# Designs tried in a protein design chat: VHH binders against q9y6x5. Part 3

Target 1, 379 residues: q9y6x5
Amino acid sequence: LPPKLLLVSFDGFRADYLKNYEFPHLQNFIKEGVLVEHVKNVFITKTFPNHYSIVTGLYEESHGIVANSMYDAVTKKHFSDSNDKDPFWWNEAVPIWVTNQLQENRSSAAAMWPGTDVPIHDTISSYFMNYNSSVSFEERLNNITMWLNNSNPPVTFATLYWEEPDASGHKYGPEDKENMSRVLKKIDDLIGDLVQRLKMLGLWENLNVIITSDHGMTQCSQDRLINLDSCIDHSYYTLIDLSPVAAILPKINRTEVYNKLKNCSPHMNVYLKEDIPNRFYYQHNDRIQPIILVADEGWTIVLNESSQKLGDHGYDNSLPSMHPFLAAHGPAFHKGYKHSTINIVDIYPMMCHILGLKPHPNNGTFGHTKCLLVDQWCI

## First folded at step 21 (VHH)

Design y13
Fold by OpenDDE, fold request of step 23:
Structure y13 (fold): chain B 379 residues (1-379), chain A 122 residues (1-122)
Amino acid sequence: as target 1 above (379 residues)
Amino acid sequence: EVQLVESGGGLVQPGGSLRLSCAASGFTFDDYAMSWVRQAPGKGLEWVADIWQSGSEKYYVDSVKGRFTISRDNAKKSLYLQMNSLRAEDTAVYYCARESYNWQRGFSYDHRGQGTLVTVSS
């Protein structure tokens, strides 16, 4: 039987939640599997970019999903929540579900995952749900398990996405211990439901399951705002993306725009595209705008507006508050093993290995995950 | 058109009570989590409480816990905020707001009413 893999994402699940809150179901999952305590995600630490990095093994500059909102100056196209299904945006990389379907007589499924409803390189996920936040976890789980169990050709790779605790982190702030405790308990219960369902269907022993996230969450405040309107007139630029990493498209001379912004706030770094730090791997793509603004942790960039968000993400990917975790269970994984840190791009070559796929060129390092796998030697 | 109309505000003495109402129209009310937010004089908007779609999940800011109760009637498309033991610091314009979340766009209050003024003063 071909190996099977279910990739589960709980959006915005900060790694240190595992240390600060109780997760009976998740801990049991970990006990019978493996844990990576910290996953260093890619810059910027946003949802679509990081989810695509997980399934491509690429930095954002390489796979081309460089933000949740993008602009391409050559084609004049926009990428946003109202326009995200054009293969143009996704075709700079080959996600794992496409590889899975093209290399083998296999199917892929998604409930849900960014890009899975798009024909990428003329290949779309065999089964998928369109994004709809109103769809319950139960319904998503029902579809995924049905596809994993009853499809022909068999579904060997599947994704499951859930919006929490990201939504709640934004609403209540990650430092609201009481409210976040309640939210995180619900998530743990959902993990319990997932495990129970897999056991009931006889999938548990043969299915590899990865539970991870795309980013963490940091506390924001009305007292930590950076108002761009105080520094530059809005007529001098187009805002492509706002906070905490603003993408600036100048309408006047780039240098002039830069000079107006460079000293706007001591809590914001302003970079010309060519001066973006190499460690971000966020430079070599035409979709990255000429100027980016990077707010310090917990600071919000605004346009004469008061932010109602008490938490946010997208900051420097070296910040622990931005890091998610990874847990895994299944025949490919050890039992009771804990690892300190991997890079989020390392997940891709690991998944390819598990599925018996030849990976496309990627930025991941398979060696970083060898200790998680039963068929590998851990040095 | 989405409409949110708040009512029930007024002048009350410290320790008093008020019940705010919000009438919603123009959308499927039970598909959305709803929040109360407030803006005190000279301050920014502050989240007060929210209630999720089913009405079973309620969350409060620390300063109002034990004093305020959020509720909803989906059949009547109405949101409520029972405010007891009111304090001077509760003085604000109170708004009902519809919550919106998209994995690409993020979280926002995509609609908010005109607000109702609550003044707590001796």
Scores: ipSAE 0.930, ipTM 0.968, lowest interface PAE 0.5, mean pLDDT 96
Fold by ESMFold2, fold request of step 23:
Structure y13 (fold): chain B 379 residues (1-379), chain A 122 residues (1-122)
Amino acid sequence: as target 1 above (379 residues)
Amino acid sequence: EVQLVESGGGLVQPGGSLRLSCAASGFTFDDYAMSWVRQAPGKGLEWVADIWQSGSEKYYVDSVKGRFTISRDNAKKSLYLQMNSLRAEDTAVYYCARESYNWQRGFSYDHRGQGTLVTVSS
């Protein structure tokens, strides 16, 4: 009876993989639903910030998850994988699963999504898995489908997260056609398994499913390194995050640190916080450090040591290599419609509409996604 | 305590073969993908090959495809690299590395052995 939505993320799925590789299962999903070919994500183009932007509709400066590694100068707290469950970090926004499960006769479930195992505003996802990368896709799928079928109150919003192709994109590089072709085929097989499981359980016809991602991946090289130690001594600053967007907390006069860094490399932009381009929407939060360094695409900032990654992300969100896609299927969506682009923050108000939820104040524009929906006039 | 111990390095002529071994202990070996990485003199670390947990998936850097074969024996907690048709540019210290991935930290090698030297020279 109530509308249901499953939100699926395959981490690091670059939009142009759809054009450059074969996806028979995903293409069948798209043929019977909708595709947004390019989703413009938020700066910085990292995993935690963009996953939280999807579920809050907010820019990073507004939801407070501004990177995967952060420092809050007021409280002196550090955000890391050992304390990422502290609600302090997450409480600057209200994610959709919190709003959903506070409605009469509704609950939320999560087979891993950043924040779903945190009691945000004293509310934790009704059913959830703690993050563990060793848990198979099949087990995640089994749990989420069990919760969608067998919960009282019914699960009406659910998430499913998978680490690929991000992990392999980092390891092998996105431009290795042979290695990435094999990885992407396995991901397409998982999408086939997802759809088949939903059909076998009788969920497919009445469940809305969104398959999306948080960012893309660009090729890196040991020939494209920026050695920060060659430009400035460690004693002048505290390093909060390194690459490809470094977050610099000066230990001495900020202008002195800036001046030492501004000529470090022609392949890196150095910004005082007040000079960060307005188009990034990345300025108005205390967790954004006084100086940031933004490497050019494919360049890696290092501390006098080599980099092992052949692919990376986190770069300027205007870069096509940083953009994911979005596909969706279900009773709320048209069949066979392709749309060129939306902003990642537009996903939240669309999901709220599908679920009949009042969105919190956000940066998304519902009008950008109206053409995807059967109950809306396109244009 | 996680330990990775490489062996099998040595001096070999161009076109020759070597087999590297890595003995793993102090962790559940079957739960981890494993890599070989190498460091040529004066150079940074270079990924060579990896093998996923079951051993069914093997991946190689372009420069070694067709010449090197990675394998693992989960019962013996051992990782191997068969290196054939060796070239001078394969000269390096070869390290056995355990892969780690976390959605927040990303991809890294969280443990690496002491390495075994392979020298390809006439």
Scores: ipSAE 0.793, ipTM 0.915, lowest interface PAE 0.9, mean pLDDT 93
Fold by ESMFold2, look of step 21:
Structure y13 (fold): chain B 379 residues (1-379), chain A 122 residues (1-122)
Amino acid sequence: as target 1 above (379 residues)
Amino acid sequence: EVQLVESGGGLVQPGGSLRLSCAASGFTFDDYAMSWVRQAPGKGLEWVADIWQSGSEKYYVDSVKGRFTISRDNAKKSLYLQMNSLRAEDTAVYYCARESYNWQRGFSYDHRGQGTLVTVSS
C-alpha cells in the first residue's frame, strides 16, 4: 500500500515567523525532514481559496472558490459562512481526498479542512469533523490519529487544521513581537505535541507529514483606511466582498461605477475584470465580479466605519508577507534539506505522487518539488 | 440577547487609578475570549488588552504593559480592567468587546458595549 500522508495547516503562518521567532519543536521537525522557506500562494490570499488550491493544485479561477465570500451571477447563489456547504461551489474541482478514497482499499479523514464536510462530486471525506472552532487541537489530533490507526479500509490521506496564528495575527498584528512571540510559542508546543503523539502511537516512522499554511499576515492600522463611502453611493453597486480585495457588482452602468472608484485612493488599484493582471490568474470564472478593488499592503477598505484588525491578509500574492512556509517529514522526504520556494499549487501533484494517485489536470509543476523527495533524481 | 455593560469610568488625575467593570449577559461567558478596546477623542479605535476563556492568557498593547491588568470572573460573568499610573494619553471611551473567530469570516468583535468614559486630567 502507498505511504500514508497527514496534511497539517496552521492558518496564517507567515513564512518569516520561522526566522524571526523561536520554534524548537518545528526546527527539530525540519532538521529531520525538509523545509521550503516560502511558498508563493494564490491570489486572493484568503483562507478558503488557498486551502482549496493546496488540495486541487488549481488557481482560484479554475477551482471556483475565488474568495471567502462569493456570488454566482448565473445561479444567483451566495457563498458565506452560513451557506458554504452546497456542493455547487466546490464541484468545479476534485480535491485529493475524493480521488484518494475512491481507490480500492483506501479512505480519507479530516480533522477540519475547507470542503471536507461537503459531498463534492457526491463524495464526502470518509471520516470528518464538521468545522467548530471551539474544538481543541488535542481533540482534533486524537480524532485524526484514531482514524489513521484504526480504520478499515485504512486512512491513507488525512488533514488537520488549526486557526492559529491567523486569529492572533489579526488581533495583535504580526509586528507585535511580545504578543506574537507568546502565541507562536504555544503553536510550537502544539507541533511538539503532534510529533510526540505520532511517536507514541507508532505512526511517526511510516507516516508522511506536511506542515504548511495558506497565507501570511501584514500589519494594519487605523491610519491606513480607504473609505468607499467617500467615493461612491451604496445604491450604485452590490458589495460581494470588502477587504483587502473588494468584489463589486455594479447596479448601474459599469463604466460609471468604475469612474467613481478609479481615483478613490492612491493606495488602491481598481480593475475591470478584463484588466486584472495576468500574473494573478484571477479572471476566468463567473464568480469573479466585474470590478475588483485591490488595496495596497497594510491598507484596509472600509465603508463609513473603522476596522479594529491589527493584521490582515488577502493582498497581492507577490508580497512576502502573504507567503507561508512548508515543512515535511516522513519516508518520502529527504532529511535536512532546505529549498527556497515553490508555488502553492505544486503541493497537489507532489502529494499525488507520494500517495500513488493520478493527479487531475492542475496548475502545479511536479518538477518544482522533486528535490524534496527521496525517490526522485534531483540534479 | 447578548449584553455587555461597562462601568467604572470617571475623572482622575495623572498617576491615579481606576477599575473598569463589564457585566455580561445573554451568552455563555466562559466560551469567549474578551477584549478591552478604547477610542480617544477624534481618534480611531485602539485595542488595549484581551483575556482568553480561562483567564490564564492575557495580552496587552505595549503602551499599557505594566500599568493595566485585565481579569475575568467567569462565575460572575464579569470582565475587569485595573488601570494604574494613568496618563493623559489614556483618556478615551473604553469598550468591553466579545471576540469571535470563524475560518471563513476571520476575527471580529461581534458585540461591544456602549462604553465608559475615562478622563485623565489635572
Scores: ipSAE 0.804, ipTM 0.919, lowest interface PAE 0.8, mean pLDDT 94

Design y13
Fold by OpenDDE, last read:
Structure y13 (fold): chain B 379 residues (1-379), chain A 122 residues (1-122)
Amino acid sequence: as target 1 above (379 residues)
Amino acid sequence: EVQLVESGGGLVQPGGSLRLSCAASGFTFDDYAMSWVRQAPGKGLEWVADIWQSGSEKYYVDSVKGRFTISRDNAKKSLYLQMNSLRAEDTAVYYCARESYNWQRGFSYDHRGQGTLVTVSS
């Protein structure tokens, strides 16, 4: 039988939550599988970009989902929560579910994942749920396990997405120990439900399961605000994205806009597009705007309005607070093995290997995950 | 049209109690988590408490724990905040706010009432 893989994402699950809180179910999952303690994600550390990096193995500049909100100057198209279904935005890469879907006697499923409800390269998963935050985890789990167990052709790759602890991290702040403890307990219980369901259906021993996340969460405060209106008149630019990485489209001379912003705050770096640090791999795409503002960790860029978020993400991808984790279980993985770090783009070639798929060109390094896999030599 | 209307604010002495109410209309109330937020003089908006859709999950900012109780009546489309043992630092305009989350847009309060003033003073 062809190998099967379920990719699960708990949005905004910061890696160090595992050290600071109790996760009985997740720890059991890890004991029977593998753990990567820290996953270095891609810049910017936002939901859509990083989820697409997981399934493409590409930096954001390469797969073209460079933010949750984008603007293309040539077509004058906007990408946002109201306009995310146009394949134009997604077709700069081929996600793994498309590759898998195109294989004979295989199909893909999603409940849910960014891009899975869009025909990418004229291909869509055989089974998918449109994004709806109101849909319970149970319903998502019911659908995904039904598809994994009863589909013909068989579902061999599936995704499952959940909005927590990201939503709560934003509301309560990641440093609220009491409130986040309660939230994270619920997450662990959901993992318990997942494992129990798989066992009940007889899938546990044969299904490869990856539990990961797209980014972490850092503590924000009303005392750490950067007000752009204090530095530049709003008439001089169009804001494409705001915080913590602002994308600025100048309406006047770019240099003038830059000069007005460059010293706006000691807690914000201002980059012309060509001067964006190479380590971000965030330069070579037309969807990246001419000026980027990057707030320091825990600082929030605001307009003449107050922020109500106590936590946020999107910051420098080298910050530990932005890093998620990866745990995995199944026939492809060792048992009881822990690894320190991988890059988020490394997940793609690993998943391709597990599924027996030829990977598209990508930025991942298969060698970084060899120690997780039973059929590979660990270096 | 989404409407949130707060009531119940007033002047109270330290140690006193107030019960705030929020009447919601124009949307399916039980589909949304709801928050109380407040703005003290000279300060920004501060989250106080929220209650999730089912009403079973309640969360509080540390400074109000043990003193404030958030509740909701989905049948009446109402949100409540019982405030006991009030302190001077609780003085603020209190707002009822509807929570919104989208995996692309993120978290926000997409609607907020006009607010009700709570003044705690001797």
Scores: ipSAE 0.930, ipTM 0.968, lowest interface PAE 0.5, mean pLDDT 96
Fold by ESMFold2, fold request of step 23:
Structure y13 (fold): chain B 379 residues (1-379), chain A 122 residues (1-122)
Amino acid sequence: as target 1 above (379 residues)
Amino acid sequence: EVQLVESGGGLVQPGGSLRLSCAASGFTFDDYAMSWVRQAPGKGLEWVADIWQSGSEKYYVDSVKGRFTISRDNAKKSLYLQMNSLRAEDTAVYYCARESYNWQRGFSYDHRGQGTLVTVSS
């Protein structure tokens, strides 16, 4: 009977999809639980940083996963999709599954979540799947439910990750009503399958389930390109990450590189690291490069004329298009309650409370989520 | 070793039809969603249609809906685009592209062929 929590992410699920498309299964889930209509995520609004912020409660500068592609100037290490398993990158924070499984008589499981296949502080998730996009939602669900039901010590914290609607949002664009409607219906069917499977296995009544996402998606266009080659020679800098937030490591004098870039496009902000807006909380880490370029919403930074995507994310975290939602159901949560907004970093202290874990120092505010929980006074 | 070879391009009158083919080799074709993308003269790359791994899911850009049909034959490792009711605006080099998705790098086309030219004119 110990408290259990399943954290589910559907990557790239923009908050306003809920009101612009039909979700009978998700709406039934919400009706029996809680909804946060709008979650303010962290800058940059990319997958790895935001998934790690959810499970650490920290801004990106504090947990060290500052982008999906990084360079550490002190160690000269590179972080990429071919080199993301070095604990060095992840060890600036302690994610909730590590704290959880270090408690007596507890373990953690992951049907994929960024970091769960890495030995962070010499501790890897007790049960996990290596990332593989070819593994079906059904197989991920079967593994995670088997671990929740059959493990000793018991699995009390589990994650489940799915790539949609991020993949389709990039490909088709979030404003393509017909294509996105079909994709989102399939995602709603998966949510229905999730709930039905949990009910069939006797987990539904005593398992807390959070369904959330890391970011939204905005429409891109071939008419909204910023060609970096028109402004600066490649030889003057090393490109660490490109769009929509470019990370620029100067090879020549930093001020000279800045001056070549500052008037490149009216649709791109160019920041020296010390001038990055304080509201981003994106300055105090060596992995943040000396110059960043931040494209306006829907603009794409390119090195040539081609664009790879009709939708993208990573933009300013004040943009509503970058914001996901959160829904939750289970014994810890009220039934039929809607909440307007929280910060994504608030999810971590809430999860720690549900699981009876002492949170590590973090940027979240437990008070922001009290109204979701049956054991708390709202004010 | 991954190879994608397009064929079937040519000159066609407005309102005409053309069928493009793409032969795939050097990878497990059934594991990948596939796209047709095109590039008109002086323009950037435009996504046209895609088809998911099993062939059961097909998606189209608005400008070609009802006119183009994407299909695949997994046994023959082949991708097709049936283009009907062709317009001058469909003039482009058409590329067969392999889709790639990774949770860290996102969506991209990791391989494409050399293309086949479609010219729609009188």
Scores: ipSAE 0.801, ipTM 0.918, lowest interface PAE 0.9, mean pLDDT 94
Fold by ESMFold2, fold request of step 23:
Structure y13 (fold): chain B 379 residues (1-379), chain A 122 residues (1-122)
Amino acid sequence: as target 1 above (379 residues)
Amino acid sequence: EVQLVESGGGLVQPGGSLRLSCAASGFTFDDYAMSWVRQAPGKGLEWVADIWQSGSEKYYVDSVKGRFTISRDNAKKSLYLQMNSLRAEDTAVYYCARESYNWQRGFSYDHRGQGTLVTVSS
């Protein structure tokens, strides 16, 4: 019978939280499984692009979810939290739950993950919850474990998403030790609840579980603002996304817009699309706008004198503050093994291997994750 | 229509106390974490405290910890800030703000009231 996999994301879980805070439950999970200390995610280091990269193995330019807010000039479509369900946005790739449930006698379930409530290639997850941040972790856990244990055809791939510590990282800032310590302790308790529930239901020994995240978090400050209104009039461009990577659609000659922006702040890099650094793999998609502005770590691009978050993400993916971790436990994984780093796109071919699926073309390298798996020769 | 109405501001001596109230209407109050945010003259907005949906989790900026207490009454759809041991640097307009989080939009204050002025002066 096919192996089962539960993919869990705690949004915004910065890799170094593991070293700087106490996680008795997560550390027990790691001790009996594997840890990847740093996962190098994809640029831009935002939620939707990175969650889709995990499940497609593709860079953002290749899967088409290039930001949390997007615009397509040809169709004049906008992508935002109020209109993110159009398959147009998602159909440039095939996520793992689609491939999984199209196999004979398999289904997929989602207690939320970006895209699982969208009919991608006319296929929606077999069981899913619509996104709703008000739904408790316990209710999400109840639904996903019920589906894993009771469905016909059996659920062999499942997702579970939680908003923390991203929400609190934005609100309090990742460097607020007292507030973040209390938040992270609650998250560790949820991991304890997850493991306990899986043991109680008889799932723990034969279910592969990956606990990971999409990105980290860096500290922001009112002293580190870049005010676009001081550099360029609104009438010269359409703003598609603001911070920390602004997406600029010029309304006039784009060289003129570029020239007005290039000296706006020493803490911001301004790129014409063709000049975006190759290492970002962030150029070859129509949804990437003609000009992007990339703030330095901890700097916030603002309009006027608007309020800003105390923590943020989306910055250069080479920054350790943007990197999540990955931990895993289950029959496919070694026990007590620690690995330094992988690329986030490597997770997809590893998951396909665990599930016995043929991966679609992707940017991941299976060899980077072989040492995590009991059935592979590591050297 | 979401509506947040602050009250309880005023002039007070250093070391004094005030209790701010915020009456909420037009939404399911229990579904939202709530914040107090303040703006001192000539300064940007500063987060002061928040309280999660059930009222069991309360968080404070360091400068007010031990002096301010946030609370909520979900049955009365009301948010409160008890401010004790007030200092001159607490002088600001205080806003009741509704927190919103969406995995795509991120964190924001999607609604705030008009504010209530607190002046701490000899």
Scores: ipSAE 0.795, ipTM 0.908, lowest interface PAE 0.9, mean pLDDT 94

